# VH-VL binders against Cytochrome c oxidase assembly factor 8 (COA8): the designs that were tried, part 11

Target 1, 167 residues: Cytochrome c oxidase assembly factor 8 (COA8), of Homo sapiens (Human) (q96il0)
Amino acid sequence: APERGAERRDTAPSGVSRFCPPRKSCHDWIGPPDKYSNLRPVHFYIPENESPLEQKLRKLRQETQEWNQQFWANQNLTFSKEKEEFIHSRLKTKGLGLRTESGQKATLNAEEMADFYKEFLSKNFQKHMYYNRDWYKRNFAITFFMGKVALERIWNKLKQKQKKRSN
Short names: E, the ipSAE of ESMFold2; O, the ipSAE of OpenDDE; V2, 0.75 times the mean of E and O plus 0.25 times the DockQ between their complexes.

## First folded at step 3 (VH-VL)

Design xa7 (from x35 with heavy chain T105W; framework fv_cixutumumab; at its last look DockQ between E and O 0.01; V2 from the best seeds 0.00; counts 0 for: pae O 11.2 > 2, placed apart)
Fold by OpenDDE, look of step 4:
Structure xa7 (fold): chain C 167 residues (1-167), chain A 121 residues (1-121), chain B 108 residues (1-108)
Amino acid sequence: as target 1 above (167 residues)
Amino acid sequence: EVQLVQSGAEVKKPGSSVKVSCKASGDTFSEYAISWVRQAPGQGLEWMGGIIPLFGEANYAQKFQGRVTITADKSTSTAYMELSSLRSEDTAVYYCAKGPYYSSWYYFDVWGKGTTVTVSS
Amino acid sequence: SSELTQDPAVSVALGQTVRITCQGDSLRSYYATWYQQKPGQAPILVIYGEDNRPSGIPDRFSGSSSGNTASLTITGAQAEDEADYYCNSRDYSGEHWVFGGGTKLTVL
């Protein structure tokens, strides 16, 4: 019985951009666009005296970034794959090869591709709606925690000023 | 790479209409939305409206609602912007720009060179 | 209509870092897009989706957001960076696009 070769599920590599900021950086760093999501990753600075609230904000931002990277990486892969399959299918139906006589990649015209885009958008409409909803929720939470962190920083500065006046 | 080629400069009288065209290169006209943005002399950018050629659906800025019409011809890969009841204040450079409609990231990545419309008595 | 507000002008010394800010309520819900415009030219996309850079845009350009503000940062400003910069976003309804008033950047 021939061993059915395990189809390596091309798991979209969670391509955490291997961009490493300089060790002595006191700032957030922005990496190059990810090859799959085309999103630029942010490497967040971790202060030595990070408050629990600041840590929570940072983690939420990191999680949101990862979520966003995964979504768009998968979306772009799906789009590219389905587009290619559609083109191949249509060319085959037309009795056309995948390459022109000149050796160029055969393409479909805009009208033919309109059917693909319409179908793709229709199929992915719900997915995009959920993404948008979740995106708003995450950003609301981030904004809320940013406000809290700002207040905490103000309060800490005021306490320090009072302590300096009392000495 | 997609290029947007706009129609030439126009000189119009007050109360008349102007129709500007924007032809996209390539066979990907259904892959993006076309927007119209104007810029008066020495002023900032102003979004007028946009269309998704694939669906024929157009939306307009409130300021131009009822006075601007945006259309697209998929067969010629050409978008049009018609502005009616022209005033001196409509003197501007009018740009067409393309952007994605299927992404949560909204941008105009390709711009036409602009069409100068002059409204003079 | 949700308006986007920008400082009309900012200056930066050659090789220094400058931040151009955009403020508006819609920025709480939507990312800003940034455009560079030089005199007599069409705008060029420089940043989209908070901090995505198109091909051909130098890595010295970056984007960020905080609350109802978005920022374009140029780290190590070059003479060729002297231009008008516009932020853009959707309005609060998400149905329309709005531009900021633009910021003129002067490189000293």
Scores: ipSAE 0.006, ipTM 0.542, lowest interface PAE 11.2, mean pLDDT 85
Fold by ESMFold2-Fast, scan of step 3:
Structure xa7 (fold): chain C 167 residues (1-167), chain A 121 residues (1-121), chain B 108 residues (1-108)
Amino acid sequence: as target 1 above (167 residues)
Amino acid sequence: EVQLVQSGAEVKKPGSSVKVSCKASGDTFSEYAISWVRQAPGQGLEWMGGIIPLFGEANYAQKFQGRVTITADKSTSTAYMELSSLRSEDTAVYYCAKGPYYSSWYYFDVWGKGTTVTVSS
Amino acid sequence: SSELTQDPAVSVALGQTVRITCQGDSLRSYYATWYQQKPGQAPILVIYGEDNRPSGIPDRFSGSSSGNTASLTITGAQAEDEADYYCNSRDYSGEHWVFGGGTKLTVL
């Protein structure tokens, strides 16, 4: 069934699915969780009177969101793929099929899976540490530009106040 | 540091297909995207499509949909671009190029040297 | 439309500053990247993500953007900068890559 507004689901060159806001939106819009990253995308409204500084901030926020989406899409897919490969390998070694008699996916007990989780976390330790570092760096930059935009808006309001007082 | 090594020049007849390979050095094949960009003699750059080896699905430019197939083999760290129903206007240098998909800056930092494909009768 | 437009040619005197421009609606949403290409060679990344330079690219190269326009600036052009320059970004949908038509830079 048709939804209100002209919503569109797109796939970026990175392979991550995206949703676009309804056509008549005048505000930022929050979409449903992405299939791979499980994070909700924010679709930023572009004001008609956007300043160059405001555009720079918005682009930085959009870029940071896409970076974050791609990181978690990568992590979640890598985890799921390696988990399935590990389970498949262990079941094959035991001479067991991939499905139970009830048709459910066959799985390993918690003790057997502990080896996989330890290996996955160890393998990805540095990657996650660099992600956290870069996440903080990006949020610092965003906060810095938010401050600049706030100062620009204060200055513009002061200029308008001066103009009104002198008239 | 990653290097991209492309297959050698090809001479093909109209109506045939060509498959160009791009082999990446190093151990980070699943950490980046690979795109294919072509350049006809005396013309500009034209993006054909790309693939993220980790995800396995390719994305194609509208102009090439139905004629181009991009694949990746992670076991050999090799990406492939196959173009079918060749025409004389497909004569070009075909480049593979890689970029970081997890950073979302969307740039190609390493390029192959290019593969010349000539379509002539 | 989201197609990227570049002037086909520009000239600059040795040691002077030149700006190469790229225009397209998608540049309001996505950063431009810039590539240098010399005859018989593959393109080389010069600028990405607004104004970032890869290792090995001289300090004289910089990037900027405002509205639907992105610019590559070469401050103090050198003879070896003579080349074709291509801008690259995403189309308006964010689905595909689009290259500008290229600008041939002549250093006089």
Scores: ipSAE 0.278, ipTM 0.711, lowest interface PAE 3.8, mean pLDDT 83
Fold by ESMFold2, look of step 4:
Structure xa7 (fold): chain C 167 residues (1-167), chain A 121 residues (1-121), chain B 108 residues (1-108)
Amino acid sequence: as target 1 above (167 residues)
Amino acid sequence: EVQLVQSGAEVKKPGSSVKVSCKASGDTFSEYAISWVRQAPGQGLEWMGGIIPLFGEANYAQKFQGRVTITADKSTSTAYMELSSLRSEDTAVYYCAKGPYYSSWYYFDVWGKGTTVTVSS
Amino acid sequence: SSELTQDPAVSVALGQTVRITCQGDSLRSYYATWYQQKPGQAPILVIYGEDNRPSGIPDRFSGSSSGNTASLTITGAQAEDEADYYCNSRDYSGEHWVFGGGTKLTVL
């Protein structure tokens, strides 16, 4: 943390980083962006009489969220780490130190950095392609189970109506 | 409860092929990914490849690319693994295993008992 | 053999806690899954998706990860926990699956 004036100090202490939905809520909640993945978590409602199928859907959505957040948190870290390694390697090749005479981090210009961005995209192309396939499969499965839950609820409503008519 | 029933043990000559079957019980075959994992005597587990029967998507480990063919028949709930150009180092127990096709956690929650394939002479 | 590295053997005294580790670069992006295999038997799933335990697996089994390392922890090890343990995850490409070399757990 830099030593700066009061006007530059963050007003968002750790207390606002925790989101806790009301216990009585019948709704899912969307929380603030995760620091590392930059994705907004969903806080899922758990009904008192959740069916096995409804539970399977909720767990699938929870697992998907956890998978997605961990993937992007790690990718963001990898990007930052490989960027610094690239800069360090190129500065060393040019015979330059990691710091200027003033103590600032030595930098590469935009043309020099273009090589990094190209290399990073090429290196990670296959990984992201398979991530997108897995994301597609997960979204298809979530939609499939949402349909099964909807059919289950319709069937239960029909059984309830038949019981009331017969009784 | 789902079970995977594999075909019986086989003894093969080098250069031949083997086709192992894996029949799933129950009515959820379309929800599965089926993988083939082998284990040579005294060795660890080695993933060979797998298939998602609903999509017809097969994928093979690079080591076995060109020698392994994995197929599935949804109407009989049966997956097949054929390994060609057998070598003595292909002597192993061959397992089929299943998990949900949509899980990024990719796990095998049910395993077959294994099929012993011996390649000799 | 694989991009996932496990110690070949680990020992634990009865009732003590043991941690079996699995290391690989792919574990920075993909979760590890753990299987138990006893002699002459097929593997069984014990932990998936970081720390999810399937029904029928004792509470003493748990999973965790940090960086490129995943761990299977057995708290209060019992004699029946003596087995080979394999970690499993995606490889560096994200398309293939890979197993670690296995860890033989001996309960003393």
Scores: ipSAE 0.011, ipTM 0.593, lowest interface PAE 8.9, mean pLDDT 80
ESMFold2 (binder alone), look of step 4: mean pLDDT 89; pTM 0.928

Design xa8 (from x35 with heavy chain P100L; framework fv_cixutumumab; at its last look DockQ between E and O 0.01; V2 from the best seeds 0.00; counts 0 for: pae O 7.3 > 2, placed apart)
Fold by ESMFold2-Fast, scan of step 3:
Order: structure tokens, then C-alpha cells, then sequence
Structure xa8 (fold): chain C 167 residues (1-167), chain A 121 residues (1-121), chain B 108 residues (1-108)
């Protein structure tokens, strides 16, 4: 009954949980860490006077956040499942049960677990390489559009001052 | 290359249930999100729901909540869509479609050929 | 009514440019994806993430968005482009997918 429906029933189509920010907020809102990705979701505020360039930046930031959350949700869940499968497989091979004589969950020693970590990292090396590449590409794009938005805001501010002086 | 192979055409009576299968080949099934999209004769596309086999949970369009069940069997790389309490308006071609769920844009890059379900009295 | 609105039909002369539009409030927050469907066939992906083309889709297809509107542009339409075009995006909540009603493109 604890955590009724919260983390599983409220899962978005992309596999991460969502939260609802205050309806009239003038700011971006940050929620609690997602169960699977362990990253905090952000809901972006849409300003009344949003320019096309500002919309492009906001959508890019939102899409990048979801991409990042999905990657880590996948990675964490895959790691957990493969770790449990590895432990069960090794215990079965040794003729050991899933629980100790004391009734606790059976586990492997640090040396045996090191084998799993090495295999997992090797298996996922290219996946992590592509993630890092895409992470840098996305942050480069975000920085580029942030610069363009900043320049647009500066020019608009200068036009406002010039208009006041002309009158 | 991944392919999606769907089960054959079905003819059902009103009030019955239908279960359509979608078998994936090629890449790791756990990296997929499988969605079900239907199309009534001469009508547009309608998303029914999807599943991410890795998470083991499905998401449904509001219209189909309580009547559709989407499941996946990782051992056979097969997704299923079961629609209950069939009505004549459920007559449609049912497509399964694949996306990579860690892609935040979530688009359907591979589609099954479709399964025709006819509901008639 | 549909959350994503498309005109039901549009025509273009061979070799000319046509723009198919999709309108909905969710498009202010979520990217549009476009699918082409020919009679008796499953849909195929032509544009995703507003303006990305899958391998095998000709350069004449492009996408754009502004405000609550997304557009699919075909520059130099060919006879083989005659088909139904569907936009797809998330609903306002961001939790479900919604298709536009579809636009039938006729190449004259």
C-alpha cells in the first residue's frame, strides 16, 4: 500500500513518472527525482510573449531532458536486472539457494561482483560513448540557442530604449 | 534490421475479445517501445496504447482505458494487444509500431503490416 | 474535435511546393512527427523531431514549427508523393500520443 500507484501507475509513455507544477507559475518547476532515472524532472513555463526562437530553445531543452531521463532510466533498470540475473546464475551454478541459512538474500563476494561490473561496462561501452557524444551535441546546441536568445533580448531592450529617446 | 510480424486477420462477434500479436526480430527487444495504432475503414490513425517491455508496464489512451490490455513476452520478443467487449465500431486494421523508448521524440520507425479485425453480428 | 487539426485535403501541381499544416496547443511543447500512407499500406515515417529525415526519405521533405503549428513541406512535389499525410505528437498532458485527422495530398 505504501507509494500507491505513484511511481508505476503515473508512468509517462516514455517510461518515466511525471509531476504536476502549480497552474499559474511564472517560473520553471523542478520535481522530485524519478524512481528509475534518479533525475529531477523540470516542467518549463511558457511565457505569454515567447518568440519563435525562445520556443525553439525551450522545446530543445525539454526534449534533451526527456532524452537524458529515458537513457538513465533504461541504464539503471538494465543494470539492476542483469545484476540480479548474474547473481542468480552464479548461485545456481554453485548449487546454492537464493537465500542464506539466516533467510537473508544471498549475494556474491566483491571479486565475483567485479566480474559482473567488467562485463556490464564492456558490453555497454559503445552505448555510453554514443550517449556522451549526443550529450555534448545537445548541450552545444542549447548553448548556441541560449546565445541567440540572449542577443535577441539585448536587441529588443536596445530598441525599447531608442524608442523612448525618439519620443 | 528489425521486422514486426503480426498475427492473421480475425472475425469476431460483438461482446467478444480479440488478441493480436506482434513479433519483433533483430535487435534487443528490451530497447523497444511497442505501440498499437488502429485505423477504421476510410478513417485516420488512432493511437491505442504502448508498452516498454523493459519496464513491464503499459500506457493506454483514455478512450481505451479498461477495455484494452497490452502485454509483452520478452522470451519470444512478442507484444500483444487484447481488446475486450468488441463493438462494430472496433472494425479496423490494427498496427503495431516500434520506437526506441530512450529517444525522447518517440517516433514509430518500423510498422507491422497490420491485422484486420472485423466485428460483425 | 481532434487535439491536432489538419485540413482534410490539399492539391499541388507537379514540381511545385506544397505545405501541409498541423495545429494544436501541444505543439508549443512537443515536436511533430509526420507519416505518409499510401492505399493498402502501413504508414511510413517521413519526418521526426520536427525536421529530421530517416534514411531513404528524399531531401524534398522538410519540417518546421512555430507557435502551435507544425508544417510538412514538399519542395518540388512528384507523382509518387500523392498519399495521406498524418501529423503525430503528444497530447497536452504529454503522456499520450495523438494523430491529426490526416491530409490527402493530390498531385495534379
Amino acid sequence: as target 1 above (167 residues)
Amino acid sequence: EVQLVQSGAEVKKPGSSVKVSCKASGDTFSEYAISWVRQAPGQGLEWMGGIIPLFGEANYAQKFQGRVTITADKSTSTAYMELSSLRSEDTAVYYCAKGLYYSSTYYFDVWGKGTTVTVSS
Amino acid sequence: SSELTQDPAVSVALGQTVRITCQGDSLRSYYATWYQQKPGQAPILVIYGEDNRPSGIPDRFSGSSSGNTASLTITGAQAEDEADYYCNSRDYSGEHWVFGGGTKLTVL
Scores: ipSAE 0.270, ipTM 0.715, lowest interface PAE 4.1, mean pLDDT 82
Fold by OpenDDE, look of step 4:
Structure xa8 (fold): chain C 167 residues (1-167), chain A 121 residues (1-121), chain B 108 residues (1-108)
Amino acid sequence: as target 1 above (167 residues)
Amino acid sequence: EVQLVQSGAEVKKPGSSVKVSCKASGDTFSEYAISWVRQAPGQGLEWMGGIIPLFGEANYAQKFQGRVTITADKSTSTAYMELSSLRSEDTAVYYCAKGLYYSSTYYFDVWGKGTTVTVSS
Amino acid sequence: SSELTQDPAVSVALGQTVRITCQGDSLRSYYATWYQQKPGQAPILVIYGEDNRPSGIPDRFSGSSSGNTASLTITGAQAEDEADYYCNSRDYSGEHWVFGGGTKLTVL
């Protein structure tokens, strides 16, 4: 029985942003754009007295960020690959080499590339619709929890003021 | 600079086949196209066909379709042209040429020195 | 197959200007490439992409196009310019190449 070579799923290397915020920072930090997704990662601050609700919000934000990073990293890689294949196939059909007189990679003109973009968008239309739907759902949930956290903070402040007046 | 080195002169009988080689210098052989052009004595240049080694597929002029086979070996940076069913009219100098892309056109910037093929009874 | 047509022979006096023309329907869509060939030698590229000169080609060589015609112009012809000149282009499909019949240039 010939061993089915395990297709190494090119797992997009989880580009752990090498950006380490200062250890003493009390704020969220924005890192440089990720090389694959081109999205700037946010390093979330963890308070010493984080409430369960605050923790839930932070985790939801972090999960949503990771989801976005993975989606766009994969989309960009797919786009780059398909674009290269399109260019090569078109050059092949024309009987043209891959190099210019300057030794640079040959490319197609804007008109020829317009066909590629149209096709690519059409092919990925449903994928983008699902992405947008899920993006809105996640952001709605985040906003909802932000509201809850804000109310909790107000309530805690009011309780502290009442205790100070009673002493 | 890329150089093209062709195989030596050939003398063939009518009805036989000839295979001419063209070896390119450098590491970018697969990214260019190699064309074959012949010239009969006292005549003009005639394009026979070409190949892009990366793609492995060749294009042929209609006149030579079915008689000419163009191949490329990327590992040795060598292109080949085989012409079958040789006739006296196939007596010519055969050139290989390297092509480049510019503004949706193609031009031959480097030529081999040519291979003389003589078809005689 | 789209054919390219050239005059078989032209003459020019030393130091004068000469124009070699190439005509064909494919030239409406594609630029002509020009090659110089001297007796017993391989062709040499002299003009590509309408009016581009490779390194080592003198500035007296220039290219132009109009409609279904392409032209090679030599401004101030030299004795060493005596040679055969061939135009080349894509055919209508863009998948094949075609040469003109060649023009023999004599410098007088």
Scores: ipSAE 0.018, ipTM 0.554, lowest interface PAE 7.3, mean pLDDT 86
Fold by ESMFold2, look of step 4:
Structure xa8 (fold): chain C 167 residues (1-167), chain A 121 residues (1-121), chain B 108 residues (1-108)
Amino acid sequence: as target 1 above (167 residues)
Amino acid sequence: EVQLVQSGAEVKKPGSSVKVSCKASGDTFSEYAISWVRQAPGQGLEWMGGIIPLFGEANYAQKFQGRVTITADKSTSTAYMELSSLRSEDTAVYYCAKGLYYSSTYYFDVWGKGTTVTVSS
Amino acid sequence: SSELTQDPAVSVALGQTVRITCQGDSLRSYYATWYQQKPGQAPILVIYGEDNRPSGIPDRFSGSSSGNTASLTITGAQAEDEADYYCNSRDYSGEHWVFGGGTKLTVL
């Protein structure tokens, strides 16, 4: 019987969040949100009798997920670092420390922060447009191979029915 | 575009440590992983571990866990590998190489020229 | 790097075809990559993503895979192809990188 509930209980030695589904699982698994990308990874099941076309589709889906994970991990950390840099720069210009007298982290008001958000969106607009273009290209390819796999499965069923009728 | 320039050869005594550097050229140091791969004389390639400079944390092969420390300095675009409690079998060429950190299309596309570390008394 | 198994040595006559194999359970989930290393040099990438050839690698190099086995094929082997060849992939967990033990190719 499959061990659907078994999981690793600890993070990887590098401190990066990792999820390892049970080896006997017969279903795709959805892991916890990745610490850096904030996306939930899917761990794809590998069937025993996977055709070359089915394997290509699965690897393409995995590659696309990894590409997406990498993009958002980079963007999220860049956003956080640039946000803190912006806040520290503006606090320094105002002659203020990084913390208030009460020890709380000093912040900027919403109007001041709007400058950061506008700058960040402007700087990253082209990168996000290229990301969207590549996302659609990848999804078109995946959809195309999903169609080919579906046709392959239908064709194999038809060949089996024809052989039975011929005998 | 990216080049990896490693520090020079080292001769060390058993029980000491060595720290090898790997300086990356180009603007994107934080966007990829730096891995360390060693090769003892006449032997094969062995992955030791790597670091993702953007995150600042390293991942180590089980064999080297506890003896190797991999770090990165983003301000100088330099990764470091420190191997402690050196033994004669640690004599090897140590390579740094770059790759992606979320990829099943696993390749190291740029390699340093290697740093020879010799451990002898 | 015990998860990927390669034969330690193989020979091929000049102009003949040779296949270098790499076996490991993780190859069902992760691509195999192949590196060529000549004496005194850093490795170079010859095949990635199991069957892709980087620019500058001769078309006599090809890759394939089936199940838990990946193969590097050199059709019409040349003297300059004499080198060590390493397969490389992730381990089954996806957390670590592993190399095969390497295959020394001798061109006779």
Scores: ipSAE 0.022, ipTM 0.607, lowest interface PAE 6.6, mean pLDDT 81
ESMFold2 (binder alone), look of step 4: mean pLDDT 89; pTM 0.932

Design xa9 (from x35 with heavy chain Y101F; framework fv_cixutumumab)
Fold by ESMFold2-Fast, scan of step 3:
Structure xa9 (fold): chain C 167 residues (1-167), chain A 121 residues (1-121), chain B 108 residues (1-108)
Amino acid sequence: as target 1 above (167 residues)
Amino acid sequence: EVQLVQSGAEVKKPGSSVKVSCKASGDTFSEYAISWVRQAPGQGLEWMGGIIPLFGEANYAQKFQGRVTITADKSTSTAYMELSSLRSEDTAVYYCAKGPFYSSTYYFDVWGKGTTVTVSS
Amino acid sequence: SSELTQDPAVSVALGQTVRITCQGDSLRSYYATWYQQKPGQAPILVIYGEDNRPSGIPDRFSGSSSGNTASLTITGAQAEDEADYYCNSRDYSGEHWVFGGGTKLTVL
C-alpha cells in the first residue's frame, strides 16, 4: 500500500519540467503540462539586445513560474497521498479489499469522498489564502515591470524618430 | 552596490519604546521586502516582521503582535521598526535585511550591520 | 521550537564533507534559505531557493531538499567555514518567516 506513495515522494521534482522549443523560435514557447503540477511551463525567449529592465521582468516571470509549479506539485502530491490514505482507511473499516473484481483500484462513492474534500479544503484553507495573496503580489509586480518595459520601448522608438528628424 | 545603514546603539529603560531606522542606498527601494530580525546575546536569529514598501503592507510574528510596528518611507528609502513596552528580554542586536519581494525563493541578500538595543534599569 | 529543527552542533575534519540538516513540514511547500554567521558579524546568505549560490559564495556550498528536510552540504570544509548556520523558510501558513535554531559547525 505505501509503496506508490513512497515512489511519488522520491521522484517529485522541485523545478520546472525540461522541454525544448522549436529550433527557429524567436518568441516565448509553451510546453506540455508538467506531470506533477499539471501546469504548462513557459520557455522564455531571450532577445540578443535584452535590456537590464527586460531581464528583470523575464527573471521575475520565471521565478513566479517556478514558485507556482512548486506549490501545485506539492499540493497535488499531498492531495493524492491523503486521498489514497483516506480511501484505504474507509475500505478497511468496511472490510473491503483495495481492488475491485476487475482489478481496478477500489474507490468510494461521491458522498463518502465529500467528507475527504471538505476536510482537505478546510485543512488547507489558510495555505491557499496565503498562496492567493502572494499570487496577487507577484502579478502586480509583473504588471508594474511590464509597464516599465513598455515605457522604455516607447522612449527608444521616440529617440530613434527624433534623431532621424534632426538630420 | 546596495547597502543598508542602521541607526546607532540605544540604551532604554523598561517600559519605554525604541525606534530603529534602516536606510537603503540606491533607487530600487520599492523592489524590496525589508525584514527585521533580532538576536539576543548568545541566542539564535528571530524574525520579528517585515514590510513591502511598494504595497505598504507589514506583517508581524505572533510573538511581537501588538508591540512592534514596521513602517517605510519611500521618499527617503528608509524602513523603521518601533518596539514598545520594552523588557530586559528585548536586549538584542536588531538587524534589518532586504530581499526581492517577488522572489519565489524569498531570501535576505543584504543585511544591515545591526543596532544594539540594551534594556536596563 | 516551532517549525524548523536543526541539531545544535556538528563537527567536520578539514577537507572533509559535512551535511547540516533542517526539518519542518513547511519545507514540503517552501524552499529553505541558508545563512552563515561568524562571531560579531551580521549573517550572510550562502544558499537560497534550494541550491542557488549568491555571487561570492564558494562552490563547495550546496543545498538539497527531500520531503520535509532541507540540507546544506559543504564539500571539502575549510577553516573559514567554522560558523553558525541557520536555515530559514516560511511557517506552515506561508505568511510568516521562521529560522531554525542554528547549527554550530566546528572545523577540526
Scores: ipSAE 0.033, ipTM 0.652, lowest interface PAE 6.5, mean pLDDT 82

